# Designs tried in a protein design chat: VHH binders against WD repeat domain-containing protein 83 (wdr83). Part 26

Target 1, 315 residues: WD repeat domain-containing protein 83 (wdr83), of Danio rerio (Zebrafish) (Brachydanio rerio) (q6dh44)
Amino acid sequence: MAFPQPRPQAPQLPQHLWRTVDCQQGAVRAVRFNADGNYLLTCGSDKSLKLWSVSRGTLLKTYSGHGYEVLDADGSYDNSQLCSCSSDKTVILWDVASGQVTRKLRGHAGKVNCVQFNEEATVMLSGSIDGTVRCWDTRSRRMEPIQILDESQDGISSLKVSEHELLTGSVDGRVRRYDLRMGQLQVDYIGSPITCVCFSRDGQCTLSSSLDSTVRLLDKSTGEMLGEYSGHVNKGYKLDCCLTDKDTHVLSCSEDGHVYYWDLVEGSLTLKLPVGKAVVQSLSFHPTEPRLLTSMEGRVQVWGAEPEDAAENES
Key: E = the ipSAE of ESMFold2; O = the ipSAE of ESMFold2 at other seeds; V2 = 0.75 times the mean of E and O plus 0.25 times the DockQ between their complexes.

## First folded at step 12 (VHH; framework vhh_7z1x_3)

Design u10a (from m3l with P106A; at its last look DockQ between E and O 0.87; V2 from the best seeds 0.82)
Fold by ESMFold2 at other seeds, look of step 12:
Structure u10a (fold): chain B 315 residues (1-315), chain A 123 residues (1-123)
Amino acid sequence: as target 1 above (315 residues)
Amino acid sequence: QVQLVETGGGLVQPGGSLRLSCTASGFTFSTYWMNWVRQAPGKGLEWLSGISSGGSYTYYADSVKGRFTISRDNAKNTLYLQMNSLQPDDTAVYFCARLPDEWELAYGSFDYWGQGTQVTVSS
């Protein structure tokens, strides 16, 4: 009889506080890793966007130019450009190194809730309370959008781009997936205002959070509900959700000061991470490692799967 | 120059119905969430109901749920409140109010208010 192989341990989840950053930006409305996970962006109610080193915890650059709160931001794949959006109804394209505004794009009729580059950084996509998604060319000097998507019956709260697909969430309770190559649109009805959407890492599922305090996982191809996750509080804020780096767990911010983790397949609560005593407004999961950013009020916290001193000794 | 003008108030018997209107001007109505608030004689302000900018999401205080219906017509820049099964303690001045930040639904965060319209429920 052979000896059994040792069973591999389940992946550890980010639950150990590595760092707290007091951003000095008023409320931090959104926190985002850059594409390689070595930098982070903070979007301030004081109208500023800031870039930080994750490993050092130090401020690298402040970007000033928005007239109201910064609501979302994204970095290009090559770290040369940033985009951001604001309650001032604009989208700004920034040069990272100089800190200068490359373009300030107007046209949305109301505040702009979300913004992202496509993978090649040839376009920016923005979603607004005006119910439109606008596509902007980063390479041309034209200040008008290339395309306007106006399918939504209410405001756009969140968008994500993966390859040739665009995923949007709306207050009208619908998640929309556009196949930009084929010109197709799939609509999935959730029934409650959507606060955040994302793709699974394997690209086969979509995840959405909504104001009924429920996160839902859908099969991308069929629209079939694969999972439903609740127990957190999301009743009045645009809170983020995401999947872990290996698609093992679903995460959500919560108004009760925690980040909730559920096992993706079983749907059971795995961890209720205490972040603080206020609304956890935003989160971002590292692209390849079990690391998490959270924002609560004016503070950002970095979380790892093991205590920092153990991780430091290994690498 | 933001203006909100309520109409449709009046005297009604208990169990009756009224429909309030609020006409908006001076801003892009279709990009703001809107609300109804009331003030009874000698009482503080009471939030009643809100509606999203496109009209697809509505929410209510427990005191009016099932009796009141909020709606909007963005082509007419008008907010509505249909009030059914009115009772004497619904007597108040009713205001429409603009919500500046749709993702913080807390009472008292409104930046512009109408003049109000009187609703009186009595035999």
Scores: ipSAE 0.802, ipTM 0.904, lowest interface PAE 0.8, mean pLDDT 91
Fold by ESMFold2, look of step 12:
Structure u10a (fold): chain B 315 residues (1-315), chain A 123 residues (1-123)
Amino acid sequence: as target 1 above (315 residues)
Amino acid sequence: QVQLVETGGGLVQPGGSLRLSCTASGFTFSTYWMNWVRQAPGKGLEWLSGISSGGSYTYYADSVKGRFTISRDNAKNTLYLQMNSLQPDDTAVYFCARLPDEWELAYGSFDYWGQGTQVTVSS
């Protein structure tokens, strides 16, 4: 039985400002959608983590417990838990509803740059300037990591988990992909300090950004470079990159106050989104909709593919 | 508690070489990016070079690129600057400096400094 193919349509790209949130957290070091895209997390230089409603733009809860800047955070698939990491060398597991610290995990010898749950939220993975990735059990009261990965020659800047795979980026210029079930490691050499890594939505490619102001798309299985995207500025900040919800475009933050969009296949610049006049430090793309979060200084902005009043009329 | 102590300065002829050392204590040296900065007489501070915590990434100001080499030995808690082809305008006090936030290289500030070591390039 044959199915009709959809006719080609122009990709919807989030370029219309829907909302600005003044977070009151000092600099917002990272902004993240939760798993379903209905909530967002903001990581503050004032040591706070905050949870917000995306649709309402309202603060839902503040999480206090880190001794220094919060650098990254993630929400569990069921919205019951958060994890965060900080310059205080700790990883914290939080109960969302109560705001209480469930675990405060020590062991990293320096700043913890990145943190994420695995898909089942049974473990947290954290990456540090100490060059290690540490795996922590969320279900037990053990305070020691269940695994330490120390293959990196320098600090870990970014990590992402998909199924049983772990993708990491390091200042040593390498992107590493671990098969956690088989204990195997694949290494792709980029040659410049990595600032962010992610998987494509279809799981077949990896994307990396680095301090040579270049974002690169690689075939996951072979390491072959499939695309190279430049024109933005990434020389001294840990800037985020990602793919759109349908893998049509590559995005990157930039130190020049823009978010850059490139056509994934052609490699050409499609959109240079003016966010503001300072470094755009972080971004997060909605899991299923053309919606983007950006952070710049102490504010977060929500962007949609249509003006907000037009988007409200789509239903 | 945090201490950075520079050594190895002195008088050198033009075209000569010198190696500076910076011994660190009171913190976990291997988890910080480190830098060299200098101050010529009557001048402001000039950033020279930086190195990542693991030593795999090094970067230099244009004024010293190709002549100076930054390195570190994390087992000895020591930062180095090898200076070759020295010129009279390299005369300055040289400081090692700790970078607390490696992800603001263009706008970063240093939280701890050594006392400095004098380098004088003169015939």
Scores: ipSAE 0.816, ipTM 0.911, lowest interface PAE 0.7, mean pLDDT 91
ESMFold2 (binder alone), look of step 12: mean pLDDT 87; pTM 0.878

Design u23t (from m3l with S53T; at its last look DockQ between E and O 0.88; V2 from the best seeds 0.82)
Fold by ESMFold2, look of step 12:
Structure u23t (fold): chain B 315 residues (1-315), chain A 123 residues (1-123)
Amino acid sequence: as target 1 above (315 residues)
Amino acid sequence: QVQLVETGGGLVQPGGSLRLSCTASGFTFSTYWMNWVRQAPGKGLEWLSGISTGGSYTYYADSVKGRFTISRDNAKNTLYLQMNSLQPDDTAVYFCARLPDEWELPYGSFDYWGQGTQVTVSS
């Protein structure tokens, strides 16, 4: 006696708008989940950094201290510190609770495009249009970088840290992976200015977006092309890309007002999410849940896999 | 404070070549993307070409692809435009322009311009 087998279910993908936040920061250059996904950071062209509750969509604190637009930010694993970078050529370390600047770090010769803590928040890594990556100590009062990486022939657009590895993207069309403990460097040549890099969740692949309107998935150890994703528009903006919480799909911002989703393995377009009528400048995927942040103009939107009332299950 | 000075313009025969230079001062030239723009008599501004800080990325308007080549020498704080196969409709004032934000719509957002150099293509 056989019964019908349950049909396979599609992965949960964030496609339902839960809320829109008018940030009042001018253009929002970057939006980022914190490490646990309960808070989000917004980087404003008005020189401010803001921290928000994801679930309530309410402003928790504003951080002022940059002299020009804020381009990227990150929160420490324990939610005690923030770092940010700016076109004022500085990196700032903030105390979350007090809103005070702990350190304002100078040394980059031009605007700083990207910044992130390592996992333990003992250092901050920053990448600049000056072509350098700089490593800064969070624990001491030292104001000089503890390391400078200057292999790039052009500006640094993106960086990500995972364990003891640093992944960078450059306008010189190269993705670089540094093993910070062993002092090794792997270079993968893409051939078009890199706009964003990230690791897969399992740590075995790298993802890069570039100004040829193509997102590429590479095997981390060999540099072998595993996937290539196109159809979106990325010709002149530093747009974000990412992988979903379970590495099932590749996402990219687009200049046409959409976020594109591709099946990671098949490479086929799964969803073309209409965010709005302007450039979608930034995105961030929740660390463990099917939730997505997008920024477009001065607004951030939170997206979930189910309508918010159904997902909250409050009946 | 910021200065951009174009040189190298002049009168040239159809089919000829010119090399324009733009010397920069008052800012850190090597940390800015740079562009060339022109204005023909009685017409609006036309973006021609741009180049990244290290020169690794160059991009061109369709009207000049294959004929014009942008380059830079950061040690000399100088931007160049090599113009080949010039035609009468290339007659214009040519400006170099500084791009303050390399990742936004660069063609309409230049913050500093040179005074321009006249290029005249006439038989």
Scores: ipSAE 0.794, ipTM 0.901, lowest interface PAE 0.9, mean pLDDT 91
Fold by ESMFold2 at other seeds, look of step 12:
Structure u23t (fold): chain B 315 residues (1-315), chain A 123 residues (1-123)
Amino acid sequence: as target 1 above (315 residues)
Amino acid sequence: QVQLVETGGGLVQPGGSLRLSCTASGFTFSTYWMNWVRQAPGKGLEWLSGISTGGSYTYYADSVKGRFTISRDNAKNTLYLQMNSLQPDDTAVYFCARLPDEWELPYGSFDYWGQGTQVTVSS
């Protein structure tokens, strides 16, 4: 007698579990989409880096060469290269297709927490507990860094590169932005150890998470605080934060097993996504679609805005 | 060979102060977070305080907050604990400890610690 009602329009926020991947890498310290969002990287405490198909949930390749746990990784825009960093104090450049180590770069005095290519993949940037950021040329046989940035008073926890800018977060409670074309440095004092930094999609804001259980959105040019997001637990872990694909919401991992979503403008909690009962340590948001990766212990989960059978028809 | 050597313990009156030192060798001290831990007679280990590599971040157990101050001198490879307003229940062996994974605070596992230094607070 009643006709089926249309499916309610879900918010464009990833909240439906599509896939669980047991990575078999020990703890997964970082999970990252590649540049086009079709693949994901997992950084394992078992010293391995793995590449997976997002849509199929299948392992494509394992990269072995680090002597200790892998802490972060990034893929080049053309999908031909990977970089990774480790507690073994090295940065490795990999050829994706062959799995061969192209370079293993030494020089950091302690574990390397973060690594990323610039947009052209001509440089790798790495940040270490030794308080330095090092810049490495990907195209030459040169084994020495082309630049060392040592302004930080404590370890570097996170870095991101966008166009001509380098954003870093430090345990010294400062977010630093280097304008590589203008030769300028802007320092924003947060006052608590920074665990993750990123740019907004429109490039006008920076986002940072810190050990005071607070995520902050700042105007990139002035350092003015535009938003402050709390309610999650971040007291002792290096937890990731990010913005959604359209800059509508702020996300953070949490030690309580959830991913928190806040409305960027209102600052109110929109969604408290139950991932599990352990620390949700890493997340990555798809570059263009409402899809989310989370890591908790040795498992990675893929989340979408619609139930899997509807999303499967679009894969 | 990693070595941590605590000094500065001793006998002190209630309300008194002591400064403990921990000298590190055999590793790059400036790239590790460091901690103080104590063990009272017949009791388990109690974490007290930790400090980041550059000293920009310090954190304390509730039992000692406001009375104890952690610091470090990376040029001397030395960790310090200034202990004020000592009470008899602060009597313990005090250890400095190296934290290999700074991102599990303060409940991470320590991989190296020293022989300890005895602190006795006697009325």
Scores: ipSAE 0.801, ipTM 0.908, lowest interface PAE 0.9, mean pLDDT 91
ESMFold2 (binder alone), look of step 12: mean pLDDT 86; pTM 0.873

Design u26t (from m3l with S56T; at its last look DockQ between E and O 0.91; V2 from the best seeds 0.84)
Fold by ESMFold2 at other seeds, look of step 12:
Structure u26t (fold): chain B 315 residues (1-315), chain A 123 residues (1-123)
Amino acid sequence: as target 1 above (315 residues)
Amino acid sequence: QVQLVETGGGLVQPGGSLRLSCTASGFTFSTYWMNWVRQAPGKGLEWLSGISSGGTYTYYADSVKGRFTISRDNAKNTLYLQMNSLQPDDTAVYFCARLPDEWELPYGSFDYWGQGTQVTVSS
């Protein structure tokens, strides 16, 4: 009848395969959760964008209209609109329900690598190999951008929006943070082409991945490096990085077919998740739960912290 | 429509230098990563060096690192390769190549090539 003292539990990390989605889109260049985490977007080298139910693994809709590979996409918070960008140099705004193109925006001089709505979905922001970030008004019929940011000395690889802040990563080895209302700019020099940027969940840090096979955590306000994570392979691909839903771990894709997890504070490798035998190109972490999406070639996989049958028993 | 024209090849003594140029037309040069490759007699293609669209990132094969320097002038639509300390093993036809997908380095395929310029290193 004795009750031994409970031992501290290790953090729960997504490492159990729940579902494989065969997208039939050629290579999947990007995978993204929507804002509530119930849907996912897949960006295909076959020029298609697809929307899927995460829980069922079923295709809900296909969006066709890009002339070349779709490189990134985002969903509005109310799930009514999507935006996407492509090597066809355009940004498209889609109506989710009808599948129709609302606007097809031209102006970038080259491939558009990244795109995101602001929180209210009143603006789309896009970043291109042409070295510019362009801001597009979603509510008007005007085709010109409302703002062009051209401080970068080379292509834009990644961008993220949080409130009125814009974070960008560039091949010029710099992470830039803009306060779009006050017009302020902070520049942090990493020194290697940036492949992905994001904010920490608490909003106090920025995370960047770069072609020197290193992920770095910086203090947002000062630019001081707080953490450095390596051991993975990132030498020639635009690979994603992120933080877990509770800011406990740092994740990175890798060219060796794994997703790497490091303890954010200690910097030690916690998990080397075997995804497959090819480059893991994209990942997305669930906004509030320990769920991970990965893309490798034409496959998207959903990972959970426990085997799916155990999670179903909790329902 | 896309054209890449290499110049600057020739005969040089071991230890000498050459500067290759590649003039681009028919596309927006400043939005593409560019590369140099070579083919020695009877051998396959060897990738040498690449440069990002803005010119801020350069990368090299181990065989030429420290001896070759890639650069570009986007105002002149021209790619350069400065080759120093040339050795007989550098004898080859040198090609300028356009990289359509900058994010598969150095594993990507080039979509457009120049006709090449001959470099011969002999004493």
Scores: ipSAE 0.821, ipTM 0.913, lowest interface PAE 0.7, mean pLDDT 91
Fold by ESMFold2, look of step 12:
Structure u26t (fold): chain B 315 residues (1-315), chain A 123 residues (1-123)
Amino acid sequence: as target 1 above (315 residues)
Amino acid sequence: QVQLVETGGGLVQPGGSLRLSCTASGFTFSTYWMNWVRQAPGKGLEWLSGISSGGTYTYYADSVKGRFTISRDNAKNTLYLQMNSLQPDDTAVYFCARLPDEWELPYGSFDYWGQGTQVTVSS
């Protein structure tokens, strides 16, 4: 019933390589645009978090303080703070400009797989293999979580925050949506370990990827399956999925070294982007432009919808 | 400090059943995915099965699907393998293994192993 309508013009898809960044962080476990899309974050297996200029491809700052691999990170909307999470069981709040640790938050019983600020950066939300989501106050001197969500029957693999809503994915095969204003919980059963969740740009749908090599689009309010996308390989890695900047296509990382694009409405494969010969671990789509970040091993690549000027040297 | 101790091996006739246990100590068992592997005489290591930290996801090698069942009891820090319809080629030393990175299945490296328990299937 209420499927998103396709755009009247042909969508521009990021398929042209603009830059390759050798991050020198070991494996890059996650790559993330900041809120305005001008900066990117890289989460290294060498325990470092790095901030880069997207347009220049230059390193701006390195953040050291985690005891094991950095697994995820997020930047505040005003670009003043970062948060990160790690196999060391901690969440760190950083001051961007100084590079100093503002808080190092302990309490999770195992690896912390995902982390994000709320819109105001007054709260950080983290999800762990221990099956809990924890809410941390960024401005208080208190070091205990202000809330613990423990509904999951297995590890938390992914979370996303949008205004008053929290979306989580779990190894227990369930996608959970919390309405933080009303304290309400909606549970959608997928049936296979979830690796990534996100909201559609129009706010009407949720997207999930799972270890059955399938990405699914659901109606946010009812949980009805609206689309199902396959052909890629996702059998043993925590791979990212997303929607394009205008909700025209669904994307997924793949273990076969590609990023797959499907038409959201028709479900047909539009593009199989060759990133390389190893697992494409992470991706991030620009908030407003057809630009894509991918990570594979220790490298991040920036992709655009048009070739850059032929006079510029990209490779 | 990390210890994994397998028990429950022994001699069984073809077609028989056996239940292996692995008792864990020295770490937070409920936050690790766990696996069973075996080594038959004169052969390399063979991965058999794994289970997620909460126990809700199980996965198996094709060679044992339908015959073996992995389970865990996090309150007792114990991993189990129920083996049915055993045949002589199931004869091996069976090991309990800890998976430090749950997101590389089944190609992950195990960081801790038990001493193993011998299973022998013979007429």
Scores: ipSAE 0.834, ipTM 0.919, lowest interface PAE 0.7, mean pLDDT 91
ESMFold2 (binder alone), look of step 12: mean pLDDT 86; pTM 0.874
ESMFold2, look of step 13: ipSAE 0.834; ipTM 0.919
ESMFold2 (binder alone), look of step 13: mean pLDDT 86; pTM 0.876
ESMFold2 at other seeds, look of step 13: ipSAE 0.803; ipTM 0.906

Design u3f (from m3l with L99F; at its last look DockQ between E and O 0.96; V2 from the best seeds 0.80)
Fold by ESMFold2 at other seeds, look of step 12:
Structure u3f (fold): chain B 315 residues (1-315), chain A 123 residues (1-123)
Amino acid sequence: as target 1 above (315 residues)
Amino acid sequence: QVQLVETGGGLVQPGGSLRLSCTASGFTFSTYWMNWVRQAPGKGLEWLSGISSGGSYTYYADSVKGRFTISRDNAKNTLYLQMNSLQPDDTAVYFCARFPDEWELPYGSFDYWGQGTQVTVSS
């Protein structure tokens, strides 16, 4: 006598448009959830950074201070601070509530492509076309970086911080993982300009996208390739990739106006989400819910797993 | 004030080679992706090749792939184009161009270019 296994519940994937955010920021170069997923950041080619309520779709604050387009941003875990980076070669630390610049940090020799707080928001990490990663103290008035990492042979396109580790992607085709406490460095050779990097939610894998139209999942400890995901178009744009909130699927932006979803284990395409007729340049996945942000030109959209129920999603 | 000055053009026989140089000043050369474009007689501009700011990534139009090699020397603020196996339809004015937004390859807008250098391929 045999008893069938219980049917596993299918993952909920965000595929239904809930909201279009009217940013009026020119092109939106990056969209980002905050740490709890209740707010989103939009980085405008009009030099502005804006903070929005995800559930209401309403503008909460505009942050002005960059001299050229804003390329990336991050919010501190406690929602008290923002950081941003720009083509003006600066990193700005903002007070969320007042909208005022706390620090405007200079030193990069070229545009700054990526920025993130560490988990405690005691430092900001920034990566630049100048090939350096710079670490800045958020708690003091010091204007010089605490540390400069210059191992890259070309520009830094993406970085992510998880606990004591820093993951970077470079145009030199390498993904670098730094242990910031021990000063150790592991290098994984992809061989094509990296456009985006991230950690898996369980912290055991790294994910990278590159200009060979391929997203790769690697075992963090060994560097072995665990998965390879293709079929999308990534040949000339810095496109975002990510993992779903439970590491069940791999996502990538695409130059063909779609967001691609692959089953992480099987590697098969699960969903080809039509976003529009232009390059989908940025995405962000909600930390705990099946909810996705996309940016295509100046259009920012929020996607959910079921058709929107306004009563359930109001805040 | 941004300046890009191309040199190295001239008359060459079919099958011959030339090396073009572009000397840059007035900006931080090592933080920009750089490109070569050309304009043949009576034609519009044609993008040929680009190179990343650090020089580790190069890319080419199909029309020149395998025959042309882009390179740079950031210490000398100089961009190069080695042109081999030249044919009469390579006759054009060649321009060095700066790419303001690196992540729209190869079709991004250029914000600065030089005066150009004439290349003529004729038997």
Scores: ipSAE 0.750, ipTM 0.883, lowest interface PAE 1.1, mean pLDDT 90
Fold by ESMFold2, look of step 12:
Structure u3f (fold): chain B 315 residues (1-315), chain A 123 residues (1-123)
Amino acid sequence: as target 1 above (315 residues)
Amino acid sequence: QVQLVETGGGLVQPGGSLRLSCTASGFTFSTYWMNWVRQAPGKGLEWLSGISSGGSYTYYADSVKGRFTISRDNAKNTLYLQMNSLQPDDTAVYFCARFPDEWELPYGSFDYWGQGTQVTVSS
């Protein structure tokens, strides 16, 4: 006997500014929610990584150890570890509570653009302008990567891990999906330098942004293009894209100071959110709620749907 | 020590062609986006063309698109500019330049360039 399916709810889209955080980190190159969405990470051109409370907007800890600007970061599922990558060509594994560097990993020949834990936090994956993805064991004392992926013909701009799959985007205009268990590789040719990749929440689609000012949604299994989203400006920056918490809309940063929202299925523009007068460099969508982080210059902003709880409105 | 050395300039007639080379040393050439710029007599620097670190992405100023072709050979640490259909207003000193931040195109500032090579187009 089956239970009735819940009725679909109309999506709530983050469009109301809740907070502005002046990070005091120079330019903020990346902003990221942690796995549960209660904390956020900011990656500073001043070489610092900072951890903040989303609800309070308060600084919790500063992580210092990179020799040049921090370009990306991720938190482990259990909030015990952070990883980060930098123009100093290194990947750092941090202990969250102590603030200490657990490992500082060298080997990339150039800037490291992206980094993420796998779901179990047993591996860190890093992608570099040197065209390689490197896999690092989080528990080993050895400083060598456990695997190097060198299929890319140009720099790696973005990577994401979901289940046993690795998705990468490259300046060579290709989105690559690796099945890490079976060693299989699927390649989708976009034809323009890729700036960001991600999986849909239901795991059925991939999303990519590229320097032709276009975001594309593909069926993961067949490679069929399911959607194409444009109207924003992405001509020279590594801008983020994502899907909403319920896979109803596609979002992209833009060089014109907006975040663009498109209906995933219809492809129509739903919202053009004014963030400011400069490039919106990075965004992150909350894992389970309609809440968005944006970074523009040295400021991070937290956006929410219409308030329905007094605790959500206190800042 | 970063060093960029341009060669291949010279005197050429209008409508002619030249191929410029830039040899790089003192840094990992294959991990930097590279560019050509020029400076005409009495004028400021003009950006012409850029190429990604792996060579798969090239881009051009409108003034040279269709006439100039940028390329690179990472095994030889060398950047190239093939210039066709040259006209007198292409007369300038040409420099290869290194781009410190590949993701602010076209707004980036170059951190190193060479001594330049003179290109003169006249009959």
Scores: ipSAE 0.735, ipTM 0.877, lowest interface PAE 1.2, mean pLDDT 90
ESMFold2 (binder alone), look of step 12: mean pLDDT 85; pTM 0.856

